# Ledger of designs, part 1: VHH binders against q8ne09r852to980

All scores and structures are predictions.

Target 1, 129 residues: q8ne09r852to980
Amino acid sequence: KFSDLLNNKLEFEHFRQFLETHSSSMDLMCWTDIEQFRRITYRDRNQRKAKSIYIKNKYLNKKYFFGPNSPASLYQQNQVMHLSGGWGKILHEQLDAPVLVEIQKHVQNRLENVWLPLFLASEQFAARQ
Below, numbering starts at 1 at the first letter of every chain, in headers, positions and changes, except where a header shows other numbers; antibody chains are not in Kabat numbers.
F, E and O stand for the ipSAE by ESMFold2-Fast, ESMFold2 and OpenDDE, each averaged over both directions (binder to target, target to binder). V2 = 0.75 x the mean of E and O + 0.25 x the DockQ between their complexes.
[cut] marks letters that were taken out.

## First folded at step 1 (VHH)

Design a1 (framework vhh_8k46_1)
Fold by ESMFold2-Fast, scan of step 1:
Structure a1 (fold): chain B 129 residues (1-129), chain A 127 residues (1-127)
Amino acid sequence: as target 1 above (129 residues)
Amino acid sequence: AVQLQASGGGFVQPGGSLRLSCAASGFTFSSYAMGWFRQAPGKEREFVSAISGSGGSTYYADSVKGRFTISRDNSKNTVYLQMNSLRAEDTATYYCAADLYGSGWEEYLTPSEYDYWGQGTQVTVSS
């Protein structure tokens, strides 16, 4: 279901608007920014570095991924921190692709198992067309 | 239970050296950044040095750069602070602290960002 949503631009936009009206856009924004990073060719090193730093600064902080309302459990947050080599690497180094993929996995799990079921049962989904 | 035990403090003359140790237990040590802070009588707790979980990144307060070296041994769950060329102004109780999460530039400087704290070890530099 989530893959179907991702392959339909109009349905994706309806889901984005649903999350925005519920003040819950950060998961989808994080997922999308990591997906954009994954689409940058390995040869575009400067672009990959810039996108990685943007993702780090926007999401990998105590206000989102390492905060109380994180899509990841405390154990999973610890695993992400461990993969990055501790908080010093998150602060000062470009994030490696495996770290971003692990983060995206936790974000996608909440999108698929919490937000997508709520969206499909919502008045906004019923009224979308 | 999480525990941090700081040791190695003592009395030393100006220009002397001391090595502080902080033994950690009850958590996955290599996943935590470790910091050293100090507090002199009548003053607030200030940052001294920090080291990332892997040991790949180290940070120092301007007042101790070139004199102090932070290191860690993840196989022994211990962080160290080698203090050389000690000055009277270094007299303080030294505390070790552990932080799982980073939130961007210079979070390591902020005591409230650390998750766990040790009891401290006294360092007195006097002639």
Scores: ipSAE 0.000, ipTM 0.151, lowest interface PAE 13.5, mean pLDDT 80

Design a10 (framework vhh_8k46_1)
Fold by ESMFold2-Fast, scan of step 1:
Structure a10 (fold): chain B 129 residues (1-129), chain A 126 residues (1-126)
Amino acid sequence: as target 1 above (129 residues)
Amino acid sequence: AVQLQASGGGFVQPGGSLRLSCAASGFTFSDYGMGWFRQAPGKEREFVSAISYSGGDTYYADSVKGRFTISRDNSKNTVYLQMNSLRAEDTATYYCAALEWSYTGESLYPSDFDYWGQGTQVTVSS
């Protein structure tokens, strides 16, 4: 069902507004930024590097991915940390595609299993017509 | 209130040893990385050493590698700096600092640290 939402621009916007109303927009923002990175061609190395650095600085911190409201479990956070430069070390300046894909998977799991069911049951979804 | 209290500084001859301690309170010590910085008169604060929240990873400035050892005791909320083979160039005020690992880069700078202690003076002179 999440793929259906992603293929409908109007439904996607209603979902974004729903999450913003609930002060929970970070998951969708993170998912979207990683999706944008994944669509940058390998020929655009400078743009790819800049986007990777931006994602690391914005999301891979204690305010979000390594914080108490993370979409990932402590075990999953540890796995991402290891891929990003090792547990207990400062992360690499830029993140490789496999690390970003892993992060996006954890973010998508919460969007699909927590936020999407809440959205579909909401008055905001019913009133979107 | 957050407090970092550095101690153990003093006057020592070249080639001597000194152990610095930093006692932490007011935050969950085991969730923070800890670091030591030093500042000589008229110089900027420079990185000396850091240790991860678990003690599993340590970092050292090239100028102190092989001479200094950082360690921590999470049960005592204390970080230590063992300084061996001291040189006149090691003369400085030593500061301990706490970093909630926010992963903003690969290099450790003073601006990366959240909390700072008052410092302890180390003087190496003949």
Scores: ipSAE 0.000, ipTM 0.152, lowest interface PAE 12.7, mean pLDDT 81

Design a11 (framework vhh_8k46_1)
Fold by ESMFold2-Fast, scan of step 1:
Structure a11 (fold): chain B 129 residues (1-129), chain A 126 residues (1-126)
Amino acid sequence: as target 1 above (129 residues)
Amino acid sequence: AVQLQASGGGFVQPGGSLRLSCAASGFTFSSYAMGWFRQAPGKEREFVSAISWSGGSTYYADSVKGRFTISRDNSKNTVYLQMNSLRAEDTATYYCAASPDELEYLFRSESTYDYWGQGTQVTVSS
């Protein structure tokens, strides 16, 4: 039902606000930024490169993806690090689409299996317009 | 230029304790995993311990588990090895090393580490 949420812009906004009240906005922000990257055509090279670098700088650090509250387990973080080519490439190069897709899968998993069920059971969801 | 300066070695009696330090410069220390390796005279270099860039994961060789503790202070660009209950077989030159990779299963491989320190001698004898 996460796909149903994505197709309803008003419900998506209620979910975003719910996550914000629980100080857990980073998962949805990360998912959305990667989704925007995936929708940029390969012909818009400058835009794809800029978006990739933005995502890398914002999320692939110890304050989020490689931190204690990461959506990925330590094993999954190691898999992403391996796909990325290590910290040297993360710090100095843009990330390739397969790496971003893998990150998005881990983020979506927590959104679908942790945050969405909590939202649907919440008083905030029941009171929505 | 990258530099790793290991210090804190010396002479200690069996059962004693010693703390090694490794001061790093020339790279973004908080983005690198750190490891300690040792080499006794006439023997191959062996893995001792490693710590992830955040300090959230630590790894130890079976021979040192329960006796050695690795830690790091990213504000000081320094990694430490606290060595307790030292034995004669711990006598070796200890090297610190830095890796850009966070691959958990590769922390024991020397080839994973791009930067190496000069080493500090630890001698455990009566």
Scores: ipSAE 0.000, ipTM 0.073, lowest interface PAE 21.2, mean pLDDT 82

Design a12 (framework vhh_8k46_1)
Fold by ESMFold2-Fast, scan of step 1:
Structure a12 (fold): chain B 129 residues (1-129), chain A 125 residues (1-125)
Amino acid sequence: as target 1 above (129 residues)
Amino acid sequence: AVQLQASGGGFVQPGGSLRLSCAASGFTFSDYAMGWFRQAPGKEREFVSAISGSGDSTYYADSVKGRFTISRDNSKNTVYLQMNSLRAEDTATYYCAAGPFEEWLQYDSSQYDYWGQGTQVTVSS
C-alpha cells in the first residue's frame, strides 16, 4: 500500500532506487514536489509561488505531463489543460493549487497501480527485504 | 532501546566555533536520515540541518548555510554539527533526531521518530 510505503523510510528509498533503475523516477519526483508544495504554509506566499512555478516548468510540458509518457490519459491531460486556462497560462503564469492537487492524483494513481505492484513483484524488492 | 545522546554544547563568544556530536544506539543508524533542530526560549523548535543515511545529501536552514556543516560517521553511529562563525541568535538547545530519507519530510520535526535530550549552546560575550 502506497501510504504504508510513504511511512517506511527504508522501503521508500528502495522504491525510489527501483524507479531510477527503470528510468521512471519522474512520477515519484513530481508527486514529491507537489507534496512539498502542499506542506508549505499558506502564509509563506513567496515560497509557494516559487515552488508552484518550479513544478510547472519542470513537469507541465511535452517532455512529461503532456508527453507520450504522461501519467495522465489524453482525456485527463485535456481536463488539466482546461482547468489551467490553456497552454499560454501554463507557459507564462503561476498555476492554482487545485490544479497541482489534480495533477498529483494522476501521478499517485500510476505510482499505486503500475509502479508499486511491479516493485513488490521485482527481484530488486526480494533482494532488499 | 533506542537512544540518541547529544553532546558538545557550551559557552562560546560571537565568531567562535563548537562541534556538536550525537551518538546513536538501538537501531540501524545508516537506515535513518539524521537531523539537527534547535529551540530558543519562547520560540518554536526550528530546523537546522539534515543528512541522508548514506551521507551523500545535506540540507541546511537559510540562517545557517555557509556557517554550519553536518556530517556523519556510520561506523561510529554518530552525526556531527560543526558550527562556525557563531552569532548570539544561534543560542538555543540543540536536539538531534532520527527521521525520514524523504526530502520534503526532513524539515518537519513531527516526521522524526527518535529524539535526543538536547545540548545547550550559548553564544555571548
Scores: ipSAE 0.000, ipTM 0.106, lowest interface PAE 16.6, mean pLDDT 81

Design a13 (framework vhh_8k46_1)
Fold by ESMFold2-Fast, scan of step 1:
Structure a13 (fold): chain B 129 residues (1-129), chain A 126 residues (1-126)
Amino acid sequence: as target 1 above (129 residues)
Amino acid sequence: AVQLQASGGGFVQPGGSLRLSCAASGRTFSSYDMGWFRQAPGKEREFVSAISYSGGSTYYADSVKGRFTISRDNSKNTVYLQMNSLRAEDTATYYCAVDFSYLGEDWYTTSEYDYWGQGTQVTVSS
């Protein structure tokens, strides 16, 4: 279902707009930025490092992933913190792909189980054509 | 050590415009929230504007909303404050500051900021 949405650019754009009107675009932005990171080849070390740092700076903070509206539970936030090696490492080191994949799973879970059902039941979805 | 250099201040007439710049050195600042504060003669230092590390969120004091615009260029480690429709009450020394806290959500309080620039004077007078 979510995979179907990902394969349809117009439907994806309508979902993005739905999330923006509900002040909830961060989940889709985070998912997309991590997906872009995952598609950068390992040969492009500098690009992967820059994208990893960008993702860390934008999402791994109290305004999103470690905040009250996080897609992850407090337990899951703590697990990501341990995987990252704590705040000292989050501040100064590149995050490894397994940490970003784990974050993406939590983000995707909320997109699939909260936001997508709301979108499909919305008047915005019904009026999308 | 982290250093912030504020610049772009000067003398301007009421209704005029100035753009302030805050250049960071000693550490990249693309990871951190940045704020502008000002201190008028005989007054306490007050919040003016703040911008999130990504540039995706901006915050303004009520007295400057619609007149001032904060922006950043992370490739240049620089934050800007575009000041339009300047008034005599905007006369102050303007300071930029960085918040190194990844867990901080308070943009408005001076004690939340870790490093401060030396300031740049803005004088609005005819």
Scores: ipSAE 0.000, ipTM 0.087, lowest interface PAE 18.9, mean pLDDT 78

Design a14 (framework vhh_8k46_1)
Fold by ESMFold2-Fast, scan of step 1:
Formats: structure tokens, sequence, C-alpha cells
Structure a14 (fold): chain B 129 residues (1-129), chain A 126 residues (1-126)
């Protein structure tokens, strides 16, 4: 169902607007930015580095990472919080490793289980055409 | 020419204090975040502390929280690290680094950097 939404530009835009009206667009933006990063070829090192820095600044800052709408699971947040030294090595240097995949999975889970059901039951979904 | 010159290292007993300085030249100092990193023999380089260009935000590794204080003087192009309650585990070469902007390296510096100093040795021993 979520994959159907991703393959329909008009439905995707209606979902994005629904999330914006509920001040909850960050999950979809995070998912999309990580997906774009994952599609950059390894030969484009400068583009991959720039995109990972952008993602780190936008989604992995202190306010959002440890906030109520964090892109990271409680497990990932606790890993970072209890890290002895090497904060930069894990969060910044390893951004192209499994860290971003786990973040994308967490935000996708929230989109699928919280926001998509609300969208489908909304007046905005019924009036989308 | 860009230069970062770290100084203030030396020998100190456990429980003692040292203040490190990093003098910067050749770039617009106030627009760059500054960080301290350290490397002990046989270990990876690790993040110690960082400060935003304005000085309004500071960040610390868990191993140094409550013991170290980072500060900067933009009129003197200098960043400082006040090190209190030093432990044998703090023995390392300490490096200062400049990040390319506050927005890119605001709360966490990992070794992605524009400029690095040569380092200053800190030895905590009886």
Amino acid sequence: as target 1 above (129 residues)
Amino acid sequence: AVQLQASGGGFVQPGGSLRLSCAASGFTFSSYAMGWFRQAPGKEREFVSAISGSGGSTYYADSVKGRFTISRDNSKNTVYLQMNSLRAEDTATYYCAAGDSEELYEWLMSGEYDYWGQGTQVTVSS
C-alpha cells in the first residue's frame, strides 16, 4: 500500500499535503532524502558526501534525533546517547552504512502504521480528485 | 596561508588541569565551527569537543563531559580547551580542526574538516 502511494505522483502529493496540515511532513521528507542518497552511484563520491552531510544536518541534529518525532528508533537513540567517545565516527562518518537504512525503516514504519491509515480515513483523501 | 596552531600540552599528574589553545589564521574564523580531537598511540582519532562559530553551542564526548570546557575568542581567532580532573586515559595528541560551516557541523564533528593543526601532546602520568 505504501509502495502504491510511492508509484503514484498525485497520491504522493496528496499524502505530503495531508502530512503538512498536521505538521508531520518530516518523516516523508526524511524517507525521500535517504532514498535519493541510496540511488546516488558510488562513483559520485562528492554528491554522496554532500547528500549525507545534508541528511545529517537536517535529521540527525540534537533537536530532532532525541525528540518525540525522532527519525531514529529508541534503540538507535540509546546507542548514540550511551556512546563512549567516537560520536562523530558513528553518526557522521558511517552515514553511508546501515545507519541510514535503519533510520529509513523506522520512518517508513511510522508512515505505514500511523500516518497512512489516518490519511486514508481523512476528508483530504476522499476529496483528492 | 591557512594555519591552525595548537599549544598548551605537557605533562600533568592525574587530577591535574591543562588549558589548550588553538590559534587560527588565513580564513574567516567566526564563520567556522571549531573542534578538538585526540589520538592516543594504537587508537583511532576520537572527537573531544566542538563549538559553533558564534560560541552559542558547545558539544562534548561522553568521556569528557563535566571535566572539559570548550570556548572561543573570535576577536583573537583562538579556540580553547580547559581540561580538568585529567585521567591517564586522556593521554593523547590533541588536534584542533575547523569545519566548513556551522550549519554543516553544528553539533557533531567527525573528522570531515577543511583545516587541521599539527597537534599538541598531553601526557597524564604519575
Scores: ipSAE 0.000, ipTM 0.117, lowest interface PAE 14.3, mean pLDDT 76

Design a2 (framework vhh_8k46_1)
Fold by ESMFold2-Fast, scan of step 1:
Structure a2 (fold): chain B 129 residues (1-129), chain A 124 residues (1-124)
Amino acid sequence: as target 1 above (129 residues)
Amino acid sequence: AVQLQASGGGFVQPGGSLRLSCAASGRTFSDYAMGWFRQAPGKEREFVSAISWSGGSTYYADSVKGRFTISRDNSKNTVYLQMNSLRAEDTATYYCAAGEYDYLLFSESDYDYWGQGTQVTVSS
């Protein structure tokens, strides 16, 4: 299970390396960055603000979430864009926990249903200790 | 179990460079993700940088990205923070920390072991 892999740092690193080999580490990085944001308490506003800006700049652009290889459908991309202040003007103050949770769900769906099965069937997984 | 010792701080002029070191003893250093935090006088402690247990993933606060580089040497049980293009706002006590999870890196509560700080002063 995906959650089991997340709690084993050696298995997590093998999965990360597998994804890097396939130029597909962005899904895992995005999932991880959003998970870190979700675990920052509301009282830790400086870290929360920094993390939301980082996530916006790294993932909410045409090279990933709004690009041709996005984990989200065009409909889902449009919903996120609408809630985040519109195309080219995604504001960090619009980027709250509910929006990030929805993004994380789309990313997790592809990790669980595409990449994890490929990893488990891979030569890299078979060669691990 | 893990004991951490930060060192390498000192006085430097704006535009200068310093390299901080964090030496670990106790349990296997290579089993931990490592982070750097800083605290300026009268301010809260803030995240600076983090590195995964293998060294394969690195993270930086926006304020230091492009200027600071985190690295580790598992054979020496040491993590390093190379600080370039230093600014007055980088003046702080710098702390190193060790955490169990590669995906819990940005909050103080994500780290299990903390070193005593090393003071960095950037002044003309």
Scores: ipSAE 0.000, ipTM 0.149, lowest interface PAE 14.8, mean pLDDT 79

Design a3 (framework vhh_8k46_1)
Fold by ESMFold2-Fast, scan of step 1:
Structure a3 (fold): chain B 129 residues (1-129), chain A 124 residues (1-124)
Amino acid sequence: as target 1 above (129 residues)
Amino acid sequence: AVQLQASGGGFVQPGGSLRLSCAASGFTFDDYAMGWFRQAPGKEREFVSAISYSGGSTYYADSVKGRFTISRDNSKNTVYLQMNSLRAEDTATYYCAAREDFYYSTEEYEYDYWGQGTQVTVSS
């Protein structure tokens, strides 16, 4: 169902508003920013580098991915930190796509298994157009 | 209050070694990335080395790579900089800095807390 929601702009917007109401927009924002990165062609090195730095600065911090309400377990957070911080290149080069894909998997898991079921059972979903 | 106390500086001859320490208090040290920066007389402050919250990742400026080693002991709330094969151009005041993030940065403005520094003079 998550794929169905992604292919319907109106349903996606209702889900985004539901998450905003619950102060939980970061998962969808993170998923979307990583998806945008994945759609940038490898030939657009400057755009990929800028997007990867943006994602690192916005999400790979104590306010989200390494915070108390992270979509990843402590074990998974440590794996991502090792992949992200185990290389000085993150400060000077594009982030490796596998690292971002791993982050996106954890984010998508919570969207599909926690937030989507809550949305579908909500009054906001029932009252949608 | 947050405090970072850098120590271990001094006068040393070229080719010598020094170990700098930075003792941290007033915050959850284990959750912070740590960095070392230096400022030589008449120069702007520059990045030297950084270490992630766990010590699992480190980064070095090209000018010190292979000579300096950064490490941390979270049980002692201390970050260290082992400086080997010191050169005259390493003469500077060395500052430790804390970033409220698990990941480090090479940018001075991304660090939240700064120590008073410790002077290192390399001269014959």
Scores: ipSAE 0.000, ipTM 0.189, lowest interface PAE 12.2, mean pLDDT 82

Design a4 (framework vhh_8k46_1)
Fold by ESMFold2-Fast, scan of step 1:
Structure a4 (fold): chain B 129 residues (1-129), chain A 124 residues (1-124)
Amino acid sequence: as target 1 above (129 residues)
Amino acid sequence: AVQLQASGGGFVQPGGSLRLSCAASGFTFSSYDMGWFRQAPGKEREFVSAISSSGDSTYYADSVKGRFTISRDNSKNTVYLQMNSLRAEDTATYYCATDSYFGELWSPEEFDYWGQGTQVTVSS
């Protein structure tokens, strides 16, 4: 179902607007930024590095992924920390693709299991084009 | 409804300059990456340039690097393409597009398009 929404640009925009209305856009922004990274080929090294650093700076901090309202449990946060080589690498280096993929899985779980059901039951969904 | 209105095209001689504008409405402009694509007669639509939602990251096709500059003004819901040192090979209809993600190899299928675009003709 979630994949259906992702393949329909207008439905995706309605979902994004719904999340913004509820001050809960961070999960979708994080998922989307990681998806953009995943679609950049290894041939585009500079773009992959820039996108990885952008994602790291925006989401891999105590205000979001390592914060109290993280989409990941404390155990999962520690797994990501270990997979990335520790806090020093997160702060000062590019993140590897496997780390970003793991983060995206946790973000997607909350989008699918919390936010999508709320959206589908909402007045905003009923009022969509 | 989501709408993108491209403008600023015209006739120009080789070496000339044009600035294209894309006025966006119907969505939260500051939350979306924006891009420019072009299509020459008889050819597939190709990527030209893209800019991140914040404006901090820009991307260019190899054919336009150093000649074109993409920018945006989130307060005006507008993205711009400044085209300098224009060549005959730049002749095409230019489309602006919005999407929350970039495709592999900058595929046009990863962006949505609206409106007819704006024609740019570079000829002596």
Scores: ipSAE 0.000, ipTM 0.119, lowest interface PAE 17.0, mean pLDDT 78

Design a5 (framework vhh_8k46_1; at its last look DockQ between E and O 0.01; V2 from the best seeds 0.00; counts 0 for: pae E 18.7 > 2, placed apart)
Fold by ESMFold2-Fast, scan of step 1:
Structure a5 (fold): chain B 129 residues (1-129), chain A 124 residues (1-124)
Amino acid sequence: as target 1 above (129 residues)
Amino acid sequence: AVQLQASGGGFVQPGGSLRLSCAASGFTFSDYYMGWFRQAPGKEREFVSAISGSGSYTYYADSVKGRFTISRDNSKNTVYLQMNSLRAEDTATYYCAAEYGLEYWSSPEAYDYWGQGTQVTVSS
């Protein structure tokens, strides 16, 4: 239950610490930043634009989403690139909400299917209270 | 450490041929598009050719289409550019570059790794 974990502050903190000890915090950070963007009302255009640019600069680059350690397969990376309007749009313009939602889906899939099972099997999870 | 080592340049007469090689190390070669770019004195760096990670898709600038052939050997981590029917306008420093797995092969800014150039001079 990944959604349950994300809405429980104590369990979320244990999961965050687990990922940090494995140098794998980027997925959770990316998921959280996109979730915060999704919760900004459309009326707050300046805040929404700033958050979109922040997410783009931090995650949509060759060091994370478009790199070897991406949560998305190479095929899925190309799909996101096409949805973004290509590399020039990613480098110089803000991204549309559907693009960020698609990215969050790929990030969540790795959190749910790779990191969460590892966390639940870990000594850190067994020692939590 | 990532390395791209371009070689095979030289002096050739118009109508001649040259084969450039680019040996790569330090990354998973088959995941990367490999591209060739060139820069003549006083000009910007221009796209020449690119090949997908699998080798299944190749791309060429209009100025070289039909004369140049790009290929790769993933077992040797090497990309090649066979240049036939060379013209004086092909005189330039040729650079090989690697782009991680995306279909943005014509933009120099998209490329992650660059080799040192190899000089090609076409003159009588």
Scores: ipSAE 0.000, ipTM 0.216, lowest interface PAE 13.4, mean pLDDT 84
Fold by OpenDDE, look of step 2:
Structure a5 (fold): chain B 129 residues (1-129), chain A 124 residues (1-124)
Amino acid sequence: as target 1 above (129 residues)
Amino acid sequence: AVQLQASGGGFVQPGGSLRLSCAASGFTFSDYYMGWFRQAPGKEREFVSAISGSGSYTYYADSVKGRFTISRDNSKNTVYLQMNSLRAEDTATYYCAAEYGLEYWSSPEAYDYWGQGTQVTVSS
């Protein structure tokens, strides 16, 4: 499980390196950034806003989440778009927490169902066992 | 506009020292990890060192541990790389980079902003 990697920093780093080797680091970065957002207290409004804006700019674009290699299907992309209030709202500076959480779900799904199995099946992983 | 301006590179003999500086502007400096990368001719760009926004955490490539020291002055929006005991294999173009994330300091892909390179040449 992906959660197992989170509890093993060394193995998590190996997974990160694995993804980097496959030019597929964006999923984990996106997941991690959203996770960091989730850990910001509600009292720190400025930091939450800044992080939300950062995530939006970095990931919610045609190069990643709305791109051809998106972790989300076209249907799911549209769902996220609608959840955000439409394309006009996505252009706003800050995304609401529910939108970010929904994005993270799709990203986590690809990490768990695509990349993690490949990682666990790798020779490098086997060599460390 | 975001800008990272590196300086301090030059020619030095083996065993010598250099101090690189990278002045940042156009973003909240203290919120970003700052990193140094280097690229030698014919080689891939490699991680050298990184420092957290507050300066509390520093990271180094194994090849430079004990010789290089990264630091930052948030009041000046500047990150530094003190390079001691320089070796021929340290010869490279050094790049300063900024990352808003927390856990990918060694991954070039994680860095959002890059400065122009500064050349470091270690030769007798």
Scores: ipSAE 0.008, ipTM 0.310, lowest interface PAE 8.0, mean pLDDT 89
Fold by ESMFold2, look of step 2:
Structure a5 (fold): chain B 129 residues (1-129), chain A 124 residues (1-124)
Amino acid sequence: as target 1 above (129 residues)
Amino acid sequence: AVQLQASGGGFVQPGGSLRLSCAASGFTFSDYYMGWFRQAPGKEREFVSAISGSGSYTYYADSVKGRFTISRDNSKNTVYLQMNSLRAEDTATYYCAAEYGLEYWSSPEAYDYWGQGTQVTVSS
């Protein structure tokens, strides 16, 4: 279902607006930023490093991924902390691609299992059917 | 009201073992990191060990790695510190503490709740 939404630009924009209205845009923003990172060729090392640092600074903090509204459980947050090499590395270094992929999996799970069902059940979506 | 009650301290010879316990109430125990800190007279409080809410991740100060083991039993709301191969420098008051989040498990200032402490004395 989430993959189907990605292939429908009009409904994707409606989903984005739905999340914005529900103060939940961070999940989609995080997913999208990590997806953009994954599409940067491995040979563009400077661009990959810059994007990795950007993602870390924007999302891997107490306001989102390591906070109370995280898409991940405390256990899953601890797993990501371990994979990252610890708090010091999160504060001051880039993250490896496997760590970003693991984060994206948790974000996508919430998009697919929480937000997408609510969007499909929304009055705005139903009105377009 | 939140309570953390540490126990199990005592007097022991070098090379001996002790097991500390910290019983918790008044919060959702499995959501919190639990930590052990210690303070000798005239010294700053220092980090000893911490354990994640599920128990899957453990952390140790370098001075205690390989000798101390932290564990928890979420069904009993209790965290433990098994202390083996005790040395004179391990003499201190040991405090348990609870912290919500990942960022600051080694910093005493980040912990929301503290126990009264239990005295550990290692001396011949």
Scores: ipSAE 0.000, ipTM 0.092, lowest interface PAE 18.7, mean pLDDT 83
ESMFold2 (binder alone), look of step 2: mean pLDDT 84; pTM 0.837

